# Ledger of designs, part 1: VH-VL binders against Putative inactive neutral ceramidase B (ASAH2B)

No score or structure here was measured in a lab: all are predicted.

Target 1, 165 residues: Putative inactive neutral ceramidase B (ASAH2B), of Homo sapiens (Human) (p0c7u1)
Amino acid sequence: MRQHRQFMDRTHYLLTFSSSETLLRLLLRIVDRAPKGRTFGDVLQPAKPEYRVGEVAEVIFVGANPKNSVQNQTHQTFLTVEKYEATSTSWQIVCNDASWETRFYWHKGLLGLSNATVEWHIPDTAQPGIYRIRYFGHNRKQDILKPAVILSFEGTSPAFEVVTI
Below, numbering starts at 1 at the first letter of every chain, in headers, positions and changes, except where a header shows other numbers; Kabat numbers aren't used for antibody chains.
ipSAE, averaged over its two directions, is called F for ESMFold2-Fast, E for ESMFold2 and O for OpenDDE. V2 adds 0.75 times the mean of E and O to 0.25 times the DockQ between the complexes of E and O.
[cut] marks letters that were taken out.
The coordinates of atoms that the task and the answers printed are left out; those that the model quotes come from them. Centres of patches stay.

## First folded at step 4 (VH-VL)

Design a1 (from m6 with heavy chain D59T E62Q; framework fv_modakafusp)
Fold by ESMFold2-Fast, scan of step 4:
Structure a1 (fold): chain C 165 residues (1-165), chain A 118 residues (1-118), chain B 107 residues (1-107)
Amino acid sequence: as target 1 above (165 residues)
Amino acid sequence: EVQLVQSGAEVKKPGATVKISCKVSGYTFTDYYMNWVQQAPGKGLEWMGWVDPEDGETTVAQKFQGRVTITADTSTDTAYMELSSLRSEDTAVYYCATGYDWEGFDYWGQGTTVTVSS
Amino acid sequence: DIQMTQSPSSLSASVGDRVTITCKASQSISTYVDWYQQKPGKAPKLLIYAASSLQSGVPSRFSGSGSGTDFTFTISSLQPEDIATYYCQQYWSTPLTFGGGTKVEIK
């Protein structure tokens, strides 16, 4: 770690429109980035409040490159679909990214921005109740003169109801 | 609520420089990129560039490279667009516009008319 | 640069008609398309973001759909106050680019 104070300190007095700042911005183009006012895992488009069996529930999250998660997987999955269990007052995992009913799509955008879309194709065997979708990811951050850092994050959708009749 | 207020109309001669301001209120200035959009009379919208007010990083469309300078002053919550070497085809309404990267430009200035004439 | 090709360039319709405008991107842009309304002498107003999401406060007669390269904007029942020029815009990649606009007039 041999980084000058200017690269560690984001004060306007130390990092001010220099060639070093330009190089940092070029490096940032390679790493994951969240939109202004948002953080990784934030919900960009929520699921509808209610679905019927046979429909597709969809949530879009602020995403990060899924390659980061292959090496540093905390939950062994990119996503879960969970059903609320009132008796235990807890959420129960009903499926994950290995399930045939789920789809995970990663869309790369501007300057390290990306979206993660999670779809749950609600099977006819689904029990009625309250559900939510969660996304598990890792974002890569790398500064000049510093080793890369992989940071875990998670996002959770608002709850939605599944009905059968 | 959120407001973007631009400076008044300008009449300039060919070869001159114009500097338009966009003063913001009702939100944290450094939270959103500030964009500049040109609209020639009777024509469509054309993106000129953006500035990140947090660090002053800018991206400028190729058509305007070398002539446009976009800046932000966090002490006054004001963005600026400076266009040099003015030509008659620069006659247009210029807008500042902002919003989340994902959620589009939900806030626009009222527009500044720039007329370039001999 | 990503080119946004918008059609038609203009249309005339009657109050209550369904109006459809299309926008085609020169490459896949996922759902990174916004739709704006611009009335004469006014700044543009965001109506639809992320291809299909209705902006808060915008009437439900406006809708958007599509992903990848083909996008559609619809007014289900045209009202007199909807006379305006409508623009699509991509924000997948810089430079940000707008479609050429569609001028909507009442017959």
Scores: ipSAE 0.012, ipTM 0.562, lowest interface PAE 8.3, mean pLDDT 84

Design a11 (from a3 with heavy chain T98R W102F; framework fv_modakafusp)
Fold by ESMFold2-Fast, scan of step 4:
Structure a11 (fold): chain C 165 residues (1-165), chain A 118 residues (1-118), chain B 107 residues (1-107)
Amino acid sequence: as target 1 above (165 residues)
Amino acid sequence: EVQLVQSGAEVKKPGATVKISCKVSGYTFTDYYMNWVQQAPGKGLEWMGWINPNSGGTNVAQKFQGRVTITADTSTDTAYMELSSLRSEDTAVYYCARGYDFEGFDYWGQGTTVTVSS
Amino acid sequence: DIQMTQSPSSLSASVGDRVTITCKASQSISTYVDWYQQKPGKAPKLLIYAASSLQSGVPSRFSGSGSGTDFTFTISSLQPEDIATYYCQQYWSTPLTFGGGTKVEIK
């Protein structure tokens, strides 16, 4: 596991460098981090341009600890699957994280880095059209000598098409 | 502007030690990891290791463990790579390169040629 | 250690041609692949990061794709200034590892 090995290597190294074990543990407390040049919710792996009913649409986002969302309760869902309605020029929610067809996986990376994988198992009853997947999360930020803050974010995939053939 | 400026070419005898510097400017030195990469003549790129200048934490590739020491001096914004027990196979261009959490190396030093000869 | 197998080792193409280089990781690395250009006597230059993201200031004719173990780098219309050696690199796990390089020449 790449995330585990990288995290353990860094944590072990920093602990051996410590002049105070307790203080170092506090200073090394993992907060959520986004990769340099990225922000929380950025798409790391987009969905394919097209899917057929019965296939699985997958998007990977820059993630944050889902416990932040559970504890803060600012969003009711981690994800939505939305279908474009041309007549109203708006996106309609067709699924959320409570839906049978969706899966949400959170994977820890290096020191506060993580990714969120959203899957939509496209049911045979899905209407053909243009869809997108959205991810809703919260990241924990803590500056030295300041209390931690929880910040909301969202990410949206590129649109993709669902066809019946 | 961001710049990474390396020390000049070195000619060393087998068994000697070489220490290469990489002085940075145009950004906060402690915000990025500094990587070291070896390139033998006519060959590809090989990662040697990195340092986190903020913590002094290092990671060195197995091939170079015991011979490579990577350090950073935050008072002068300079990273160092020291390679000991030099062999003819160590003849190469050595690069420093800025990265973040093992992400892409967006800025590189100009390279330092080290020649190990009889 | 993660091995990055890059192919071909060299190629020769005409100005305006589409050039494709591939890179295969010995294990799944998600999208944690970068692509570099190195001209003779110069330091490498980052072109693509995170498999498919174009580095700021890099021409749009360069692109990358792939996930897991198989990655592709493409130059849509080769220009004379693109003569160089190109390298993929994984940053999923230490030690960081580069592909063997692909030397691109013009006919």
Scores: ipSAE 0.000, ipTM 0.485, lowest interface PAE 14.3, mean pLDDT 82

Design a17 (from a3 with light chain L96Y; framework fv_modakafusp)
Fold by ESMFold2-Fast, scan of step 4:
Structure a17 (fold): chain C 165 residues (1-165), chain A 118 residues (1-118), chain B 107 residues (1-107)
Amino acid sequence: as target 1 above (165 residues)
Amino acid sequence: EVQLVQSGAEVKKPGATVKISCKVSGYTFTDYYMNWVQQAPGKGLEWMGWINPNSGGTNVAQKFQGRVTITADTSTDTAYMELSSLRSEDTAVYYCATGYDWEGFDYWGQGTTVTVSS
Amino acid sequence: DIQMTQSPSSLSASVGDRVTITCKASQSISTYVDWYQQKPGKAPKLLIYAASSLQSGVPSRFSGSGSGTDFTFTISSLQPEDIATYYCQQYWSTPYTFGGGTKVEIK
């Protein structure tokens, strides 16, 4: 489906536009792009203000191709779920992308655009409190006559509350 | 061929609940978000919400919060939209729709007419 | 919520005419606009996605343009089978919102 649609888009550009415009549009497919007025890691859809145990907390971020992060995939995470600890005034990581409770979905759009969805399936054992979700990615940038550069970025959701009752 | 096939027309009384199904074939059900769209007679299209079938995660428009429940059954490749506390203004055609990411709804169900009467 | 204001609400044109429909977003949405065609009793059909990309299998007489807040949909040479209501839709953020629709009729 997706591959067919992407292929048809490319073919249309090749047949319809000047070689200069066609090349630019083709190049946009191999680089990561953020929407105008946004940056990688920006929150497109925040979590709800409150969740109960057993629910799914979800945040959608401006994403980038996870292949850019392959070298860090086993030693760093695409995401964290963090709980605020008032006594230390700090955020504590409670799970990452290796956790059974978390899901990471990358949805490829057109011309380098993409979205990253992070889900946290809140276990019945979760402690009530204030939580947030973070996304860690890498975007590929290529300027004319320069080698491609991989740039790290991160996004953080607004805080939300988890209640047991 | 990608197909979205919805359940048949419903006639309900005010206060009742309706549950509409959308059975998917021709693609991997868990690869794309399933959206629900309402269209009242002679009026435009209104987005109700989506579900990620892989996780069960949902997002529901504020207008429908508290009355709409969207679910998915991956064993039967079927999405559901349940609307409770029905009112006459809920009389509409309801569509399921899906496509790549956010880019557009390439595929639509045929629509399910719900009539809420007297 | 992002409001999509679509104009005109209806139009009548002759076969062969150029038809133009516009949509204005209440805030900047880059190119995150789709256009749909809906014939009576049928589900909507995607014609244009990402403001200007023609959906596979859709005739080349349909086109879209614009970015930011102002978007245009054009039928270069209206055909009888193009009688339908057309809708724009933003997908910059949820809730996704549609324009009010434009009913296109042949004179």
Scores: ipSAE 0.007, ipTM 0.495, lowest interface PAE 13.0, mean pLDDT 82

Design a18 (from a3 with light chain T94Y; framework fv_modakafusp)
Fold by ESMFold2-Fast, scan of step 4:
Structure a18 (fold): chain C 165 residues (1-165), chain A 118 residues (1-118), chain B 107 residues (1-107)
Amino acid sequence: as target 1 above (165 residues)
Amino acid sequence: EVQLVQSGAEVKKPGATVKISCKVSGYTFTDYYMNWVQQAPGKGLEWMGWINPNSGGTNVAQKFQGRVTITADTSTDTAYMELSSLRSEDTAVYYCATGYDWEGFDYWGQGTTVTVSS
Amino acid sequence: DIQMTQSPSSLSASVGDRVTITCKASQSISTYVDWYQQKPGKAPKLLIYAASSLQSGVPSRFSGSGSGTDFTFTISSLQPEDIATYYCQQYWSYPLTFGGGTKVEIK
């Protein structure tokens, strides 16, 4: 029943609202949007496989308006830098967006598209090991005739190695 | 027809690791987040986390951080939930579940029983 | 985290009775609450989404209402097949949280 209903709804929508495409396009710019084939938190540019202390690790994610995170307040940070601990087989938070060595940049694009860039300026005191960067965001979604909803999402970079000089 | 089929029951010793699969059919695997839900015997439902199969990105509830790894294989349309350092309190039925954001979880796996005993 | 407090934890009623279950969120979640039915040995089934919308194929005796922090789920005329545990769930923000459940039994 659901698949038949979806097919009929799509056909009806295209026939009934073809002349209202301009309104639909206008609505898209007031919500967060992900690129075709991608979703919020997806890695657009991964960190390099290896860094040395003093270098800058950079990851670019499919982003959403950071104002949503402030209004929703479900996460206390936009990002974490985590180090893998083999003995406990777990990831430990080394720093977050309150740390002086991290930078968070949000770049607004067209029609609700945006990117979130996370930088970690690797301090000379960093321990060698395996690291990853995570991004925590919230996207604003609104379906026709429904109230807007704020949904949390996360992105996680591929792991990278920090080596000693 | 949308269907989520989970792997069979597991019996594990304390300290072991269990990996549960959830194979999907009837929809595009990468269109929706796959969620995992734990239900201890006689207890309620507890959300564990989700994976975005399109990116591999995950969100894991604090209670399970460090022990849970959620992964997805887009070549086989299968999501996985791996729970390590098993304790007796991990004895539960584990469900995978998915659906539209505002509709809730329209589709659930049949559940996988994990028993942790000495 | 948003805490969902559900009451009562269990109830018994006769066929044809009106059954009411409540759910209270620790903060305002607008209408972003769903209701599930779980029968013994089975996976949960979505009955109500967005506080008051009936899921396709679900009998009209099931309904939901509320907004903000207080939500109600109602079975207008209890049937034998309605023996189950019912759960509310918020999806305003992650982590997603469920109510503690209400076990409904028929006398």
Scores: ipSAE 0.000, ipTM 0.477, lowest interface PAE 15.5, mean pLDDT 81

Design a19 (from a3 with light chain L96W; framework fv_modakafusp)
Fold by ESMFold2-Fast, scan of step 4:
Structure a19 (fold): chain C 165 residues (1-165), chain A 118 residues (1-118), chain B 107 residues (1-107)
Amino acid sequence: as target 1 above (165 residues)
Amino acid sequence: EVQLVQSGAEVKKPGATVKISCKVSGYTFTDYYMNWVQQAPGKGLEWMGWINPNSGGTNVAQKFQGRVTITADTSTDTAYMELSSLRSEDTAVYYCATGYDWEGFDYWGQGTTVTVSS
Amino acid sequence: DIQMTQSPSSLSASVGDRVTITCKASQSISTYVDWYQQKPGKAPKLLIYAASSLQSGVPSRFSGSGSGTDFTFTISSLQPEDIATYYCQQYWSTPWTFGGGTKVEIK
């Protein structure tokens, strides 16, 4: 118990090193939190089941500060818009975060909760078919007595249909 | 577009006071700490302190304690660094810099040259 | 205060060369190191954060590695526009401290 008490005193000392409110504000700015019962990359608002060319498809994900993201070797992007290809039974990337048609918005709200909004402004030239939006992010995990860890995550929207009318 | 725009160059006499401004745009001024960094001619970077614009709280490096005052005006989104009792060794370029949550300074002002001479 | 010892203070290399700069902290700081580029007459620019993470918009030829006390910054293939002074910085504890800088020039 002596050892436990010594450790508890050290933890308390660290937490009182600066004002409690200042430390909490700094921690909330440093780390992103997922809502209770959800994980990073989870869909908070799915795309509609169907869109027409010229409309805007929107998905909101549980997000993290994009500053944490180093584009990894396989993705090299924050987001993709993918079209299903039946002949190969695979998803093909039609655009990413560098595309004119896509927008990425990150918002950090109350209590460190953050979200990533991905918009796809569907061009008139889009082929009809089944699409999905994916989000690739990294969250920073920081505990008072532990070194910071950057963890990759990904989220994928439900599929939606694009029609030309 | 995030911008930090600093006031222009100053020439001061020893013993004078200089006050440098850093006006921000393109982000919420109260969301990030504003830092001040000194760079003497031909020398490296030295952190002077920061201010939390939301609270007005400051942290000033020991070397500058008693001579540096950092303030923020949330009505004009402007941070200030005031350096008093100027010496020739205070001749330097002064930068304001900000970034998210201790993880690097993503945005820097263009710098303000202060020359202290007789 | 945490001291950041950066080496070398200057180097001269040819276009296409691999350039390495090292930074040693006086105590363990995990991965809390950033790297900046400063061109003459300009403010510093963040290149690498958290020891190894590439800042958005920064060319992939720049990389960082290390943990604890020893950190390395690398330019895999030096380009003419890379002529600059490079600085490491720790953000483990205040006061924030920078390395002494490494001036990179082309032969």
Scores: ipSAE 0.000, ipTM 0.456, lowest interface PAE 15.7, mean pLDDT 81

Design a20 (from a3 with light chain Y91F T94L; framework fv_modakafusp)
Fold by ESMFold2-Fast, scan of step 4:
Parts: sequence; C-alpha cells; structure tokens
Structure a20 (fold): chain C 165 residues (1-165), chain A 118 residues (1-118), chain B 107 residues (1-107)
Amino acid sequence: as target 1 above (165 residues)
Amino acid sequence: EVQLVQSGAEVKKPGATVKISCKVSGYTFTDYYMNWVQQAPGKGLEWMGWINPNSGGTNVAQKFQGRVTITADTSTDTAYMELSSLRSEDTAVYYCATGYDWEGFDYWGQGTTVTVSS
Amino acid sequence: DIQMTQSPSSLSASVGDRVTITCKASQSISTYVDWYQQKPGKAPKLLIYAASSLQSGVPSRFSGSGSGTDFTFTISSLQPEDIATYYCQQFWSLPLTFGGGTKVEIK
C-alpha cells in the first residue's frame, strides 16, 4: 500500500507538469500568435514584381482573428490597394476590402496562428504604375491572470508594377 | 508521439497516375498544414505544395499545377498526393512533412518511392 | 520564386573539424531560413529554424547565423554521425524553396 501510494505520487507529479503545459498550450489557442521569428502583419508571400491587368495580385500576411478588428478597426477596412503618385510622392488608396476587386481570406492555423490572404483582381481599367497592398489587423493578447489586450498592427507588401495589355 | 506513415513503393508506366497517402497520429490532424516534397534520385528537395486540412485549402507549386492534386480525409487523419500524367522525370522519393504553421518541418513521413518506367 | 543558392555542393573534412556551409537567397528573406540534415535513405531532419535557433534535441555543435540574403550553417566539431547532406530552406514566401544541398563526407 505504501509502495502504491509512493508510486502514485511520482505519477501525479509528472501528470501535473504535463497537464500544466497542456493547459497553457490550450489557453494559447484563444489568443492570436505569430510564428517564431515573425510578427503580426509580416509578409509570408509577397506579390510578384509585375502583373498585367486582368491578373490577380496576391499577398499572404501573418494574420490575426478578424473578429478583433470588427470592434476596434481604425481604418474602417482590413486592406487597401494603393498606387504610388510621383507628383505628390505619396501612396493613394485605389480600393479597400469593400471593393468588388478585392478579397480577404483568413485561414486558421494551430495554437492561435493564422494567415491573412489579400487578393486584388486587377481590373482591365487599372492605370499602369507602381502599387502595394496593405493589411490592417488587431491581435488579442492574453496573459495568465491579466485581462485580454487588443493591439493594432499593419503589414505592407513590397511594391509591384502593373502594366497594360 | 507524432508519426507520419506513408503508403508503400509504387512502380508505374508513363502516362499513369499515382496516389500516395500519409496517415498521421499523435496530434490533431486539422491543426497542422501538410506539405509534399519531391526528391529525384541523387538530387535535392523540391516543394510540391501543401494543404490546410481544417479548411481544405491548397497551394501547389507552378511546376506541378495541373498534374498534382492534394487532398485530406479528416475522418481517417490521412493526407493524399495524386500525381497524374507520369513521366520518367517523376521517378523520385515523395515525402509528406509538417510543422509549426509552415515555417519548418519538424515531422516527416518515411518517404514513398515512385518509379516510372516503360 | 525565391532561389536559394547553397555552397559548396560537397566537402570532405576530418572528425573534429569545423564545417561551414553557406546559403544565399535571391531576395531578402529576413531570418526566415531553416536547415535540415538528410542521411542516405532517410527523411530530412530539422536542425536549425529561423536562421539561428537550435531545434530541441539537436546537439549544440550545430549552429546557424545570418539575415537578409546571406546565411551560414556551422558544425563546430564534425562527428562521424554528421556525415549527411545538408539543405537550407526559405519559408518567407510560397513556393517554399530549398537550397541545392551540401554533401558532407569524411576524408
């Protein structure tokens, strides 16, 4: 009996450790996470250097749950497609996530990881020039014994050129 | 323990189709993206594509588009890679591989040898 | 597609030697490179992730460094069991791409 009790104590100790680690990993699933060595909004797949009108420009970003952005959105959009204007040396928004030409896809990964895919279906009427795609999101951070915090972030693709037929 | 177990070696004629399976255990199948990698004899590793088993979303490398179909069966925790219109150049070892998100492959299947000969 | 140029394609070294392999990306990939070891007839094994992080259970003689376009993998004191082909891989963008491999042999 004492041997059984002692044996159970060792088993319980190991199970407690494993359970704590498992619970921590499970808890992390309710918050957003970025992959090792990256941060939210980082580009995982950049757009090509050049596209023709009629093609689809695609960028994949380290994502976060878009539900966070519904309440806390500052730009009133998840994405923008911007064209460089040399005259003013500034980027001009040509469309956002409400545009028929854009698509936003959020794909869940494991343990709070996710990817945000932004597509721009380049219309035949698009002006040739230099473009970029931006992603605006919010990640939920939750520490043990602390309230959840919602943090805004943004990602910007490398610039790409759109040429006409 | 995490295990990826692939189907056995295949010998096919040119023009045939091969379908390789990768059965997983030791983790939740839908939590990890499954990748497929080709290695021709004496050559390096080449990424073919991946599937998110949770969404069914796939991405296939340009070289294999139109010939490769990647699928997942969540009822059996098995991923599949189907390669059609086989050529002698498709003779290779094919691996399934997975890891944390898509940033690195912590776990690999043992490989499936496919030989294409007439 | 991002091209990963790995060098040398092969090398011969003695037990206890320091072995260095390099990998160059065709565009900046920050630190998003991993290193794998592959022994004949076996699947690759992840050794280093995110350019410089040692995978759990991998001996400390293996290390990685670099950022941007230039990356280095080092074995500080070559052991007989380290005879293998080593590959770098970028995970910055799709399609994922590997270096051509470096075959490490004993003299």
Scores: ipSAE 0.000, ipTM 0.490, lowest interface PAE 13.8, mean pLDDT 82

Design a24 (from a3 with heavy chain Y33W; framework fv_modakafusp)
Fold by ESMFold2-Fast, scan of step 4:
Structure a24 (fold): chain C 165 residues (1-165), chain A 118 residues (1-118), chain B 107 residues (1-107)
Amino acid sequence: as target 1 above (165 residues)
Amino acid sequence: EVQLVQSGAEVKKPGATVKISCKVSGYTFTDYWMNWVQQAPGKGLEWMGWINPNSGGTNVAQKFQGRVTITADTSTDTAYMELSSLRSEDTAVYYCATGYDWEGFDYWGQGTTVTVSS
Amino acid sequence: DIQMTQSPSSLSASVGDRVTITCKASQSISTYVDWYQQKPGKAPKLLIYAASSLQSGVPSRFSGSGSGTDFTFTISSLQPEDIATYYCQQYWSTPLTFGGGTKVEIK
């Protein structure tokens, strides 16, 4: 009874404390947004068609807050660099976000927008061939009358070539 | 308030290089990509490329590939566009432009006129 | 590259007239179209973003519509200060591309 009254008073106070500013702060805090017509993981800036060893390959993706990716059942990495293997017709993981040659930068924009920049500092030991960069993330979504959900997504860059000299 | 202030008009000879600056104020320079747009006399707008000032990463339109270099100096909040091997067809007004959420260029520099003549 | 074909290249209309400009993309670009106004000697000004969203501070007589490949920009009641060249622009993929522009003049 007393607990019910306490919770009812707290809920009523929250319901009657309203301003556009308060609502905007709440939305900016708890949700990720993608630009209209795009989805999370979409490529905003592709890698160049070709790189030499020693250069930096860069891809920018529509991003989401990396805090959302700390989950038991996630890919456990923000990014992979993959090399195409013609013999098996498959992509092989060369490195991930734990590799010293990769860098992940999350840039928070306005109104829940963000981007994820993935850099691969191509080592002199890299094998020539066809490569791609992938980004793994999670976005937080909340409808005003529903509990928040965390949704996984991934993005994949166009392929690019690494050559020696 | 947000301002993009470009360097002054340039007159160059064919084969020369021009470097145009765009100094920003009123927002965090590294938060938004800077774009460069060319407009030849009496003609329309043509996108040249962009730079992410946070990383230095660039994307340049194929027409300008090999002649355009876009850079950013975060210590002075200034973006640069360098165009080499100038020809008469490069005579144009050059604009820097940026926007908040990828959906439009909210802010433009005043433009820099480059005249290439022998 | 995505080509943006804008029409007409020029038009003349009277004050108070409804003016319509169209823009066609060479491939589907969802709603990733902006519209700009440029007056002589000045930088372009963003009027409409994401095909139909009115930029803050822009008069309500300006509007945009469309999705996919076909886009329309409308001035519902032309005013003297609206004399300018108008451009569509796609931002679905790089290189970003502009339409050829439409010069709007008063009769």
Scores: ipSAE 0.000, ipTM 0.491, lowest interface PAE 13.5, mean pLDDT 82

Design a26 (from a1 with heavy chain D101S, light chain A50D; framework fv_modakafusp)
Fold by ESMFold2-Fast, scan of step 4:
Structure a26 (fold): chain C 165 residues (1-165), chain A 118 residues (1-118), chain B 107 residues (1-107)
Amino acid sequence: as target 1 above (165 residues)
Amino acid sequence: EVQLVQSGAEVKKPGATVKISCKVSGYTFTDYYMNWVQQAPGKGLEWMGWVDPEDGETTVAQKFQGRVTITADTSTDTAYMELSSLRSEDTAVYYCATGYSWEGFDYWGQGTTVTVSS
Amino acid sequence: DIQMTQSPSSLSASVGDRVTITCKASQSISTYVDWYQQKPGKAPKLLIYDASSLQSGVPSRFSGSGSGTDFTFTISSLQPEDIATYYCQQYWSTPLTFGGGTKVEIK
């Protein structure tokens, strides 16, 4: 797995090129990219329908550079693991990216694309029930004549069941 | 104009080490991964690994782990691929390749032929 | 590792024919597929990126489609200069992997 890579964030590099076609291609390459027909946070690989305690639940999302996310944003976590509570008809956060049992891996691909893998190492103490994983990120967007804009996004996995044996 | 220029053909004996260079021009070397691809005679393309010239981090395919070293020299804008313990099966054309963020490998070196013979 | 299974391994067609090559990924990879053309003695040339986007300067007779696991590359009207070996490649995750290639010849 590859955890980090710097995207080219500087406009001074664009000044190295004199052709408008080259400038346009470079400008498009220095921003986060989502695949055609997809958006940031979309699930690329869902978790399995069912897991046992001790197994690892994994979800892969269309990702963006985690450097775009800052501590002083409204959402200060990259991920949550949530359990459905039928009595309140709501999802309860059971852990986030500060938990020892979760892992966040950012994989920078070629072509400005990336993916975010969220793993939940299901502890023996986990309660049986219906769970989901959510991913919170920020993508960088830049127009030719305008400064870069950082946009927040979130993705949510399909629900999966955890059983105890 | 983006160019990737590789070093010339090599003939080596089994057990030797070969080091191939790939000199780049026309773009900022540290902005993109530099990849190495092997093509045995009459066979397909096989990815060997990449280096991030910005920090020197590398990823190498399992088949080549322990024998391949990929490096980048930012002072000369040159990437290197070093393959040790050469075998006859390593006889191949080796390519360096890179792509800008929104396109695949849109730039390739011309290829370096390595022949391993006793 | 993600395996890219490409078919057919070779084909013969007449000038003007529609040629179709397929590539199947061993797991879902969204649209993270490129297609390359390689002529004898030359380095590969990028034709299609992101499954369906035509590379600048590449003739419009070349096209790509697909998402998830199943990808198709098409030459709508085969020309003599299209005789080459074609490869798909995924860039979803390392190790990057290529299909086995399809040799296109004129009958």
Scores: ipSAE 0.007, ipTM 0.489, lowest interface PAE 13.0, mean pLDDT 82

